# VH-VL binders against q9umr5: the designs that were tried, part 492

Target 1, 268 residues: q9umr5
Amino acid sequence: SYKPVIVVHGLFDSSYSFRHLLEYINETHPGTVVTVLDLFDGRESLRPLWEQVQGFREAVVPIMAKAPQGVHLICYSQGGLVCRALLSVMDDHNVDSFISLSSPQMGQYGDTDYLKWLFPTSMRSNLYRICYSPWGQEFSICNYWHDPHHDDLYLNASSFLALINGERDHPNATVWRKNFLRVGHLVLIGGPDDGVITPWQSSFFGFYDANETVLEMEEQLVYLRDSFGLKTLLARGAIVRCPMAGISHTAWHSNRTLYETCIEPWLS
Below, E stands for the ipSAE of ESMFold2; O stands for the ipSAE of OpenDDE; V2 stands for 0.75 times the mean of E and O plus 0.25 times the DockQ between their complexes.

## First folded at step 24 (VH-VL)

Design kk7 (framework fv_nofazinlimab; at its last read DockQ between E and O 0.92; V2 from the best seeds 0.90)
Fold by ESMFold2, fold request of step 25:
Formats: structure tokens, sequence, C-alpha cells
Structure kk7 (fold): chain C 268 residues (1-268), chain A 122 residues (1-122), chain B 112 residues (1-112)
């Protein structure tokens, strides 16, 4: 039988957005228990990410307990950051596949028309002023805002991303790395036509340097220092990279070809 | 000139709602936040919540138990505070105030509205 | 919630004499960027509050240099080196490091 699948949604999202993904799983892997967590929907997705992590942790514990052979996580957009934090803080998680579906894993520095906060006029150069303050860090968007031109402010102010990336020292770094490394596979999904995740390579742990040149995962300091286990996972053959062009941000969970190519093989 | 102009005084019955507006001018509305603070007659200042208009993201003091809603309309540079299920204890002057940000820190309430008196009586 | 405690609550002062207002917080107001977000506001009778001091000791524009702020961590002081008639009002300390933002109970300064 198939391991249960837990789905964690993204910013301004709800469980309804995953109806097609549920259909694909049911059709290809009948009998799979799929739970789409109905927490922090809509504007509640703006709550601090650690608050969201706590809420989702409480929801996943009983599901994992009833599935001792393991579970899979499919985590979309902002939800992929929630899931990565879950894997770090839970010393008893039994996640086999962590499927990160177009998630800003190295942060967001977006200046796009898609989401209202980014508008057609560029605002990204000034958002660091709000985000790297006590006020901004009380909202999820700012918990993973990563301005490559103000990295010192990011490293000092980030309540979330700099910690789960191991970019700022903290007493739990070794334990979080150990917990994260218990995952069976890390499946990274995203693509150049996403339109929201900026740079789109953040979905693959790539990100801008100070000149806005994208450095790939293997060029990132967090990889090179193996701060939370990426280098170890890659060396084990546990990282799967599945880029796909032609998919917009809201369509990742409703594209059959994407599902069959990038998701289905990992839902054992 | 930077200015916050609030809507006029209101008299309300217990159990009703009030919505106070705060129109900003003279600055880039989306680059700042707006706080809401109240002051009951003869009493001190009490923080209600704030909004970051560029995200349309608001945070509320739990003391008001979901009775406060703070919104913003970026097209009119106007913030709103709505308080529902009014009680006589909600009689107060309600202020909006701007929050500034730069690379060196955050700077609460550099500019205040004139205040809106809300009286809750039967 | 972070409790902000002011003393004294009532401060009668002779014109031209100094005044000092204490503010203590129940937690450190140092945020992870190294700043201490302790602010002072003045509310003259019948007016909206006005910010005097931000980040412990930085005077706002147009605030006379007879106003000064000091302190660190949890203990803060607002001083007026010589009180003038226009200084009558209520003075509030306020922290913006922690959610929710909280005010002290206020210190009413008046001329004897």
Amino acid sequence: as target 1 above (268 residues)
Amino acid sequence: QVQLVQSGAEVKKPGSSVKVSCKASGYTFSSYAISWVRQAPGQGLEYLGYIIPIFEAANYNEKFKGRVTITADKSTSTAYMELSSLRSEDTAVYYCARVDFDEYGSYPMDVWGQGTMVTVSS
Amino acid sequence: DVVMTQSPLSLPVTLGQPASISCRSSQSLVWRDGNTYLNWFQQRPGQSPRRLIYKVSDRDSGVPDRFSGSGSGTDFTLKISRVEAEDVGVYYCMQSTHWPRTFGQGTKLEIK
C-alpha cells in the first residue's frame, strides 16, 4: 500500500487549490490516504512562519503516528518553508519524500506583477526596511524575504529563514540538521516560467549574489558549509531536481504532466 | 507636508460597530505602516494594532478578542479601523499614527492623526 | 505583554527646574538588530500625542535639546533640563520591540 501523503499549502492559499493533485494521486495510486491540511488559510498565511510551523506540527503528529512506515510531504510555495522547518524541529518525524513544489527555499526577492505586494512598479529595493524590523518579522512574507543587497540586515533580523538555513548561529543548529537529514528524499520542483518565486532558482536552493547573479545550490555558502545537510543529502543521492518550463506559480498542483514526471515517482 | 486626517466623531449604541478612517497625504503610503491607538477619557494610551499596507497585513492586540479589523486602501492612501460589538468601555479617542522604516531601524508614530472620538452610550 | 512602568505618575515641577521620568520594562527592549526600541511621547492638554525621543536617546526633529533620553536594557529615563510652561502634559514611554506594542501608564507633568 502507498504511504500517506500530507499536503501543505502556500501564501494566500487554501486546501481547495489542491483538488486536481488529489485527483491525480487517487487515479494513479488508488488507496493512498491524502490529507490536505486546512490551516492558516488565506490571510492567516501571513501569520509568522514559526506560528504556522507549530500549528502544522500539531496537525501532522497524529498522522505520522498512525503511519509508522512513513509519510510523504507535498509542500507548495511558502508551505515548503513550513515543511523544511518541520523536518528540522521534529526529532521523530517519519517523512520519506519531502516534495518541495515551487518553494522559495533560499528566500524571495520578487518584483513581479502576480502577487499584489510586488506590483508592476518595483518595490523590492525598499522592502528590506520594513521586513528587517520587528514589525515586518511579525509576518510570514518578511520571514523569508532575502534582499541580496542587504545581507547583513537579513542575517541579523530574520526570525526564520536565516535560522533554518543555519546562516545565523543558534543552539539548535546541530539537532535541526540531524533531524532534517532523516528525510528519505528531497524532491525540488520549480521552473523559469513560475512568475512569482524570484529568483525561480530559489526552489532549487539557488539565489542571487550581491550583483543579482544567480548562484546555484552547489555554489551557495549554506551548501558548501553543509549548514543544514544539503551537501550530505546530495552526496547520498537523496536530492531530486525536477525543473519544468511552462508552468505558472498557481498551476504547479494542477498540471498532469508535472505530477507524472516530478511527483508520482516519489509517492511510494 | 506629511499628514494623517481622521474621520469625524461618532456616537454609537452598545453592540454596534464603528469604522474610523485615516487618510494619509504627503508621503508614499505603501512605504510605511499605520498604527491604531486609543485613549479612554482621562486614561493612558492603549495599542490596538497596525497594518503594513503594501502587504495588506495587519496585526491585532489579542486583548480585543477579534473585535478589531484593520484594513488599508492603497489607491486612496487610507487606513481603516473597525471595532465591532461595542461596549461602553470602548468610549475613547481613537488615533492613527505612522510608522517609519529605514536601514537603521524602525520609528513608531512619528506622525499622528487628530483623533476620532467614539462615544458608546445607550 | 511587556509591562512598561513609569515613575512618578504625577510630577509637579517649578518653572526652570529639571524634571526626570523613569520607565522600566518587564523584558529587555534590545531587538536582534542591536537597536533598543524605546520611545517617548508627549501629550499636551487637548492634543494628539507627539513623539519626542526614539531609540532611547534620539531626539525627534523640532524637539528642544533640553529633552534627553537615556538608559539601556530595561531601565530608561527622560530628562527635561529646565521645564518651560509649554512642557505641561502627560509623558508616555512606549516599547516597539515586542508584540503587542505597549505604553507606560503616563506621567502627568504640571507646573507648581
Scores: ipSAE 0.878, ipTM 0.952, lowest interface PAE 0.6, mean pLDDT 92
Fold by OpenDDE, last read:
Structure kk7 (fold): chain C 268 residues (1-268), chain A 122 residues (1-122), chain B 112 residues (1-112)
Amino acid sequence: as target 1 above (268 residues)
Amino acid sequence: QVQLVQSGAEVKKPGSSVKVSCKASGYTFSSYAISWVRQAPGQGLEYLGYIIPIFEAANYNEKFKGRVTITADKSTSTAYMELSSLRSEDTAVYYCARVDFDEYGSYPMDVWGQGTMVTVSS
Amino acid sequence: DVVMTQSPLSLPVTLGQPASISCRSSQSLVWRDGNTYLNWFQQRPGQSPRRLIYKVSDRDSGVPDRFSGSGSGTDFTLKISRVEAEDVGVYYCMQSTHWPRTFGQGTKLEIK
C-alpha cells in the first residue's frame, strides 16, 4: 500500500486549494490516505510560524504514529518552511519524502505583482525596519523575510528562518540538524515563472548576496557549513531538484504535468 | 504635524459592539504600526493589540478572547478597533497610538490619539 | 505575560524636590537585537498618555532633561531631578520586548 500523504498549505491558503492534487493522487495512487491539514487557514496563516509549527505538529503526530512505514509531506509555499521546522524539532518523525512545493526555503525578499499590495517596491527596501522588530516578528511573513542588505539585522532579529537554517547559534542546532536528516528525500520544486517567491531560487535554497546576485544552494553558507544538513543530504543523494517553468505560484498544486513530473515519483 | 484623531464618545448596551476609528495624518501610514490601549476610569493602561497596516495584519492580547478586531484602511490612513460582546467592565477610554521603526529599533507610541470614551451600561 | 511592577503607587512630592519611580519586570526586557524596550509614559490629568522615555534612557523630544531613565535587565528607574507643578500625573512603565505588551500599575505623582 501507499504511504499516507500529509499536505500543508501556504499563506492565506486553505485545504480547498488542494482539491486537484487530491484528485491526482487518488487517480495515480489509489488507496492513498491523504490528509490536508486544515489549520491556520486564511488570515490565521499570518500567526507566528513557531505557533503554526506547534499546531501542525499536534496534527501530524497521530498520523505518523499510525503509519510505521512512513509518510510523505507535501508542503506548499509558506507551508514548506513550517514542514522543514517540523522535521527539525521532531526527533521521531518518519517522513520519507518531504516535498517542498514552491517554498521560500531561504527566505523572501520580493515585491512581485502578487505581493505588491503587501510589499510595494518602495517598501521592500525598508521592510526590514518593521520585520526585524518585536512587532514584525509576530507575523509569519516577517519570520522568513530575508533582507540581503541587512544581514546583521536578519541574523539577530529573525525568530524563525535564521534558527532553522542554523545561521544563528542556538542550543538546539545540532539536534535539529540530526532530526532533519532523518528525512528520506528532500524534493525541491519551484520555477522562474512563480511570480511570488523571490527570488524563485529560494525554493532551491538559492538566494541573493549583498549585491542581489542569486547564488545557488552550494554557494550558501548554510550549505557550506552544513548547518542544518543540506550538504549531508546532497552527498547522500537525498536532494531532488525539480524546476519547472510556466507555472504561476497558485498553480503548483493544480498542474497535472508538474504533479506527474515532480510530485508523483516520490509518493511510492 | 503628525496626529491621530479618534472618533467620538460611544454609549453602548451590554452585548453590543463598538467600533472606534483612528485617523492618521502627517506621516506615511504604511511605514508605522497602530496600537490600541484602553484605560478604565481611575485605572491603569491595558494593551489591546496593534496592527501593521502594510500587512493588513493585527496582533491581539489573548486576554480579550477574540472580542477585539483591529483593522486598517490604507486608502484613508485610518485604523479601527472593534470590541464585541461588550460588558460593563469594558467601559474605558480607548486610545490609538503610533509605533515607529528604524534600523536601530522599534519605538512604541510616540504619538497618541485624544482617546475615545466608551460607556457600557444597561 | 510579563508582569511590570511599579513602586511606589502613590508618590507625594514637595515642589522642587526629586522623585524616583521604580519599575521591575518579571523577565529580562533585552531583545535579541540587544535593545531593551522599556518605556515610560506620563499622563497628566484629563490628557492622553505621553511618552517620556524609550529604550530605558532615551528621552523624547521636548521632554525636559530633569527626567531621566536608567536600569537594565529587569530593574528600571525613572527620576525627576526637581519636580514641577506640571509633573503632576500618573507615570507608567511599559515593556515592548515581549508579547503581549504590558504596563506597570502606574505611579500617581502629587504635590504635597
Scores: ipSAE 0.929, ipTM 0.964, lowest interface PAE 0.5, mean pLDDT 95
ESMFold2, look of step 24: ipSAE 0.873; ipTM 0.950
ESMFold2 (binder alone), look of step 24: mean pLDDT 91; pTM 0.932
OpenDDE, look of step 24: ipSAE 0.920; ipTM 0.959
ESMFold2, fold request of step 25: ipSAE 0.868, 0.855; ipTM 0.951, 0.947
ESMFold2 (binder alone), fold request of step 25: mean pLDDT 91, 91, 91; pTM 0.930, 0.932, 0.934
OpenDDE, fold request of step 25: ipSAE 0.925, 0.926, 0.925; ipTM 0.961, 0.962, 0.961
ESMFold2, last read: ipSAE 0.860, 0.866, 0.869; ipTM 0.949, 0.949, 0.950
ESMFold2 (binder alone), last read: mean pLDDT 91, 91, 91; pTM 0.935, 0.933, 0.932
OpenDDE, last read: ipSAE 0.924, 0.925; ipTM 0.961, 0.962

Design kk8 (framework fv_nofazinlimab; at its last look DockQ between E and O 0.80; V2 from the best seeds 0.85)
Fold by OpenDDE, look of step 24:
Structure kk8 (fold): chain C 268 residues (1-268), chain A 122 residues (1-122), chain B 112 residues (1-112)
Amino acid sequence: as target 1 above (268 residues)
Amino acid sequence: QVQLVQSGAEVKKPGSSVKVSCKASGGTFSSYAISWVRQAPGQGLEYLGYIIPIFEAANYNDKFKGRVTITADKSTSTAYMELSSLRSEDTAVYYCARVDFDEYGSYGMDVWGQGTMVTVSS
Amino acid sequence: DVVMTQSPLSLPVTLGQPASISCRSSQSLVWRDANTYLYWFQQRPGQSPRRLIYKVSDRDSGVPDRFSGSGSGTDFTLKISRVEAEDVGVYYCMQGTHWPRTFGQGTKLEIK
C-alpha cells in the first residue's frame, strides 16, 4: 500500500485548493490516504507561524502514529515553511518525502501580482519597519520576510525564519538540525513564472544578496555552515530540485504535468 | 500632523453590537497600525487589539476574541472596532491610537483619538 | 500575560518638587536582545492618553525635559524633576514587547 500523504496549504488558502491534486493522487496511486489539513485557513493563515506549527503538529502526530512505514508531506507556499519547522521540532517524525511546493524557503522580499496588495513595490523597501517589530512579527507574512538590505534587523527580529535556518544562534539549533535530517528526501519545487515567491529561487533556498543578486543554495551561509542540514542532505543525495517554467503560483497544485514530473515520483 | 477622529458616543442594550470608527488624517494610513484601547469609568487602560491596514490583518487580545472585530478601509483611512454581545462591563471610553513604524523604531501609540463613550444599559 | 505593576498608585506631590513612578514587569521587556518596548503615557483629567516616553527613555516631541524615563529588563521608572500644575493626571506604563499589550494600573498624580 501507498504511504499516507499529508497536505499543508499556504497563505489565504484552504483544502479546497487541492481538489485537483487529490484527483491526481487518487488516479495514479489509488488507495492512498490523503489528508489535507484544514487548519489556519483563509485569514487565519496570518497567525504566527510558530502557532501554526504547533497546530499542525497536533494534527499530524496521530497520522504519523498510524503509519509506521512513514508518510509523505506536500506543503504548498507558506505551508512549506510550516512543514520545515515541523520537521525541525519533531524528534520522532517519520516523513519519507518532504515535498516543498513553491515555498519561500529562504524567505520573501516583494511580490508581483497575487499578493501585491500585501507587498506593493512602493512599500517593499520600507516593510522592514513593520515586519521587524513586535507588532509585525505577530503575523505569518513577517515571520519569513527577508529584507536583504537590512540583514542585521532580519537576523535579530525574525522570530521564525532566522531560527529554523539556524542563522541566529539558539539552544535548539543542533537538535532541530538532527530532527530535520530524519527526512528521507527533500523535494524542492518552484519556477521562474511563479509570480509570487520573490525571488522564485527562494523555493530552492536561493536568495538575494545585499545587491539583490540572486545566489544559489550552495552559496548561502546556511548551506556553507550546514546550519540546519542542507549540505548534509545534498551530500547524501536526499535533495531533489524540480524547477518548472510556465506555472503561476496558484497553479502548482493543479497542474498535471507538474504533478507527474515533480510530485508523483516521490509518493511511493 | 496626524490626527485620529472617532465617531460619536453610543448607547446600547445588552446583547447588541457597537461599531466605532476612527478616521486618520495627515499621514500615510498604510504605514501605520491602529490600536484599540478602552477605559471603563474610573479604571485603567485595557488593550483590545490592533490592525495593520496594509496587511488587512488584525490581532486581538484573547480576552475579547470572538466578540471584537477590527477592520480598516484604506480608501477612507478609517479603522473600525466592532464589539458584539455587549455587556454592562463593556461600558467604557474606547480609544483608537496610531502605531507608527518609523525609521527610528518608534512603534508606540503616539497619536490618540478623542475617545468614544459606549454605554451599555438595559 | 505580562503583568505591569506600578507604584505608587497615588502620588501627592508639592508643586516644584520631584516625583518618581515605578513600573515593574513580570517578564523581561527586552525584545530579541535588542530594544525594550516600554512606554509611559500621561492622561490629564478629561483627556485622551498622551505618550510621553517610548523605548524606556526616549521622549516624544513636545514633552518637557523635566520628564525622564529609565530602567531595564523588568524595572522602569518615570521621573518628573519639577512637578507643575499641568502634570496632574494619571500616568500609565505599557509594554509593547509581548502579546497581549498590557498597561500598569496607573498612578494618579495630584498636587498637595
Scores: ipSAE 0.919, ipTM 0.955, lowest interface PAE 0.5, mean pLDDT 95
Fold by ESMFold2, look of step 24:
Structure kk8 (fold): chain C 268 residues (1-268), chain A 122 residues (1-122), chain B 112 residues (1-112)
Amino acid sequence: as target 1 above (268 residues)
Amino acid sequence: QVQLVQSGAEVKKPGSSVKVSCKASGGTFSSYAISWVRQAPGQGLEYLGYIIPIFEAANYNDKFKGRVTITADKSTSTAYMELSSLRSEDTAVYYCARVDFDEYGSYGMDVWGQGTMVTVSS
Amino acid sequence: DVVMTQSPLSLPVTLGQPASISCRSSQSLVWRDANTYLYWFQQRPGQSPRRLIYKVSDRDSGVPDRFSGSGSGTDFTLKISRVEAEDVGVYYCMQGTHWPRTFGQGTKLEIK
């Protein structure tokens, strides 16, 4: 039988969004126990990410305990950041495949259709003033806002992303790296036509430099310093990159070709 | 120069609700947040919550969980605070105050409305 | 919640003499950016509060230099070097570092 699968949704999302993904899993892996976590739905997804991590941790502990052979995580959009933090803070996790489905792993810096809903006018160049304050960091969007033109403010003010990336010194960095490295595979999924994740390469740990030139994962300081284990994972062949063009942000979990190519092989 | 003008005094019965408005003029409404603070007669200040209008998102003091709703209308530059299930201990002056995200990192309540007296009588 | 404790709660002062108000927090007010978000407000009789001091010691524009703030971590002080008649009112400290934001109980400054 197959390892249980745990699904974590994104910003302004709910468990219902994954109905097609559940159908694909049932067709290819009959009998697989799939749990789509029904926490922090809709506007509750704006709660601070550490609060979400704590709530999701409480939900996954009993699932992992009943599956000593391991589990898989499929984590969509903002949910991929929640899942990466889970892998860092849980010294007892038994995750084999961590499947990051179009997640802003290195942060977000852009006006997109998704963020234009939230920001009806373009404000990306000024949003750092809100986000890098005690008031802004009380909302999830600001926890992974990454302004490449104000890196000093990002590094000092970020309550979440700079910590889980090991970009700011903290006493748990070594333990979090050790815990993250217990994962079997890191599967990175995303593509240029996503339309929301900005830059889309954030889903592959790429991000802008100060000139808004995208540096790929292997050019990032967090990779070069191996601050949370990316270099180690790549060296042992545990990182899978699965880019796919032609998929919009809301369609990643409802595209059969994407599932068959990028997800199915990792649901042992 | 930013000014905050609140709606007028209200007298309410226990169990009802009240909605106080706070209209901002000057500055860019989307560039700051609006806090709500109350002061019972002869008492100190108590923080209720705030809204960041561009996120359309509010944060509430748990003491008032389920009873307070804070909203904003960007088209009229107006914030609202609604308090439901009113009790006599909710009798207070309710203030709105701006939180500005400036280069100095003040983030404090630098501009206050004139206050709205809400009286809950049994 | 972070508890903000002011002392004294009542402060009668002779006109022209100094005044000092203490504010103590139950937790450090140093935020991750190394700033300390401690505020002082003045509320004159019948008026809305007015911000005097932000970030422990920074005076707002238009606030007389006889007002000064100091302190660090959990212990903070507002000083008035020479009290004037217009200074009567209630003074509040507030912390902006932690959710929810919380105020001290207030210190009523009166002229003897």
Scores: ipSAE 0.805, ipTM 0.912, lowest interface PAE 0.8, mean pLDDT 91
ESMFold2 (binder alone), look of step 24: mean pLDDT 89; pTM 0.927

Design kk9 (framework fv_nofazinlimab; at its last look DockQ between E and O 0.68; V2 from the best seeds 0.82)
Fold by ESMFold2, look of step 24:
Structure kk9 (fold): chain C 268 residues (1-268), chain A 122 residues (1-122), chain B 112 residues (1-112)
Amino acid sequence: as target 1 above (268 residues)
Amino acid sequence: QVQLVQSGAEVKKPGSSVKVSCKASGGTFSSYAISWVRQAPGQGLEYLGYIIPIFEATNYNDKFKGRVTITADKSTSTAYMELSSLRSEDTAVYYCARVDFDEYGSYGMDVWGQGTMVTVSS
Amino acid sequence: DVVMTQSPLSLPVTLGQPASISCRSSQSLVWRDSNTYLYWFQQRPGQSPRRLIYKVSDRDSGVPDRFSGSGSGTDFTLKISRVEAEDVGVYYCMQGTHWPRTFGQGTKLEIK
C-alpha cells in the first residue's frame, strides 16, 4: 500500500486549489490516504511562519503516528518553507519524500504586480525597510524576504529564514540539522516561467549574490558549510531536482505532466 | 508634509457598526503603515491594529477579536477602520496614525489624524 | 500583552523646574536587531498625541532639546530639564517591539 500524503498550501491559498493533484494521486495510486491541511487559509497565510509551523505540527502528529512506515509531504510555495521548518523542529517525524513545489527556499526578492502601478520602477529595492522591522516580521512574506543588498539587516532581523537556513547562529542549529537529515528524499520542483518566485532558482536553493547574479545551490555558503544538511543529502543521492518550463505559479498542482514526471515517482 | 484627515463624528446604537476613514496626503501611501488607536473619555490610549497597504496585510488586537476590520484603498490613499457589534464601552475618540519605515528605524506613530468621536448610545 | 507602567500618574511641577517620568515594561523591549522600540508621546489638552522620542532617546525634529529620553531593557525615563507652560498635558510611553503595541497609563503634567 501507498504511504499517506500530507499537502501544505501556500500564500493566499486553500485546500480547494489541490483538487486536481488529489485526482492525479487517486488515479495513479488508488487507496492513498491524502490529507490537505485546512489551516491558515487565505489571508491567515500572512500569519508569522513560526505560528503556522506550530499549527501544522499539531495537525501532522496524529497522521504520522497512524503511519509508522512513513508519510510523504507535498508542500507548495510558502508551504515548502513551513514544511522544511517542520522537518527541523520535529525530532520524531517520519517523512520519506519531502516534495517542494515551487517554494522560495532561499527567499524572495521580487515585486508583485500591484506594486508596479504605484512605482513603475522596481519596488523590491525598498521593501527591506518594511520587512526588516518589528512590524514587517509579523507577516509571513517578510519572514522569507531576502534582500541580497542588505544582507546584514536580513541576518539580524529575519525571525525565520535565516534561522532555518543556519545563516544565523542559534542554540538549536545542530539538532535541527539532525532532524532534517532524517528525510528520505528532498524533491525540488520549479521553473523559469513561474512568474512569482524570484529568482525562480530559489526553489532549488539558488539565489542572488550582491550583483543579482544567480548562484546555484552548490555555490551557496549554506550548502558549502552544510549548515542544515544539503551537502550531506546530495552526497547520499537524496536530492532530486525536477525543473519544468512553461508552468505559472498557480498551475504547479494542476499540471498532469508535472505530476507524472516530478511527483508520482516519489509517492511510494 | 504628510497629513491624515479623518471622517466626522458619529452617533451609533448598540449592536451596529461604524466605519471611520483616514485620508492621507503627502508621502507615498503604500510605503508606510496606518495604525488605529482609540481613547475613551478621560482614559488612556488603546491600540486596535494596523495595515501595511503594500502587502494588504493587517494585524488586529485580539481584544477586539472578530469585531475590527482595517482596509486601505491605495487609489485614494485612504485607510478605513470598521468596528462592529458596538457596545457603550466602545464610545471613544478613534485616531489613525502613520508608521513610517525610514532609514533611521523610527517606525512609531509620527503623524496622527485629528480623531473621530464615536458615541454609542441607545 | 506587554504591560507598560508609568509613574507618577499625576505630576505637578513648578515652572522652570525639572520633571521626570518613569515607564517600566513587563518584558524586555530589545528587539532581535538590538534596537529598543520605546516611544514617548505628548498629548496637549484637546489635541491628538504627538511623538516626542523614538528608540528610547532619539528626539523627533521640532521637539525642544529640554526633552530627553533614557533607559534600557525594561526601565525608561522621560526628562524635561526646565518645564514651560506649553508642556502641560498627558505623556504616554509606548512599546513597539511586541504585538500588540501597548501604551502606559499616562502621566498628567500640570503647572503648580
Scores: ipSAE 0.833, ipTM 0.920, lowest interface PAE 0.8, mean pLDDT 91
Fold by OpenDDE, look of step 24:
Structure kk9 (fold): chain C 268 residues (1-268), chain A 122 residues (1-122), chain B 112 residues (1-112)
Amino acid sequence: as target 1 above (268 residues)
Amino acid sequence: QVQLVQSGAEVKKPGSSVKVSCKASGGTFSSYAISWVRQAPGQGLEYLGYIIPIFEATNYNDKFKGRVTITADKSTSTAYMELSSLRSEDTAVYYCARVDFDEYGSYGMDVWGQGTMVTVSS
Amino acid sequence: DVVMTQSPLSLPVTLGQPASISCRSSQSLVWRDSNTYLYWFQQRPGQSPRRLIYKVSDRDSGVPDRFSGSGSGTDFTLKISRVEAEDVGVYYCMQGTHWPRTFGQGTKLEIK
């Protein structure tokens, strides 16, 4: 039998967004128990990410307990960060494949059209003032705002991304790394035509430097320092990168070709 | 100079709802948060919640969750606070206040509205 | 919730004399960026609250220098070096570090 699949949605999403994905899984892997977690839907997805991590943890623990052979995670957009944190704080998870579906794994800095109202270009350069405050950090979107021009503020004020990345020292860094490394495979999915994740390479742990030049995963300090295990995962062949062009952000979970190419191979 | 102007006094019956408005002028509405605070007669200040209009993101004091709704209209630079299932204990002056995210990092309520008296009586 | 405790609750003062108000928080107000988001507000009779101090000791523009804030961690103080008639009102401390935001009980300053 196929391992259970747990799906975690993104910002402003609901379980309904994954109806096509469920169809694809059912067709190609009949009998798979798929659970789309109906937590923090809609505007509730703006809740602090650590709060979300706790909520999702409570939901996945029973599922994992009933699946001793392991489970697969499909985590979309903001959900990918939630899942990475989840795997970091859980010392007893049994995740075989962690599929990060167009997630801003290395943070977000700006937007183009879909969420322009949320990250207006005209305000992008000043959002650090809001996001790196007690007020801003009470919302998920600021928890992974990564301003490359205000690195000190990011490192000091980020209550989520800087911690799970191990960019800011904290007492649990070693344990979180150990926990995260329990994952069988890390499948990173994203693409240049996403239109929301900015830069789109963030889905592959790439990100801007101080000059807004995009650097690859292997050039990032978190990789070089192996702060949360990326270097170790890559070395043991546990990281899969699946870039795909021509897919908008809201279509990653509803594209058959993407599913067959990037998701299906890891649902065994 | 930034100013916050609130709607007028309200008299409501128990169980009804009230919606207070707060119009901002003299600044960039999208650069601020709007907080709501109330003060019962002769009592102290109580924080209800706030909205960051640019994100349309709201945070509520759990004490009022389920009854309070804070919204913002960026086109009119107006924030709203709606309180439902009104009780006599909700009788208070309700204030809106601006949270300024300036380069100095004050992040506090530096500008206040004039207050709106809401009286709940049978 | 973080409890803010002010003392005294009533403060009668002679004109020209100094005044001091204490505010204690139930937990540290130091935030992740190492700033402390403690505020002092003044509310004159019949008026809206007015922010006097932010981040423990920074004065808002227009606030007389006779007002000063100090403290760290969980203990904070507002001082008025020479009380004037216009200083009559209720003073509140507020923490902005933790959610929900919470106020002290207020200190009523009156002239003897």
Scores: ipSAE 0.916, ipTM 0.953, lowest interface PAE 0.5, mean pLDDT 95
ESMFold2 (binder alone), look of step 24: mean pLDDT 90; pTM 0.936

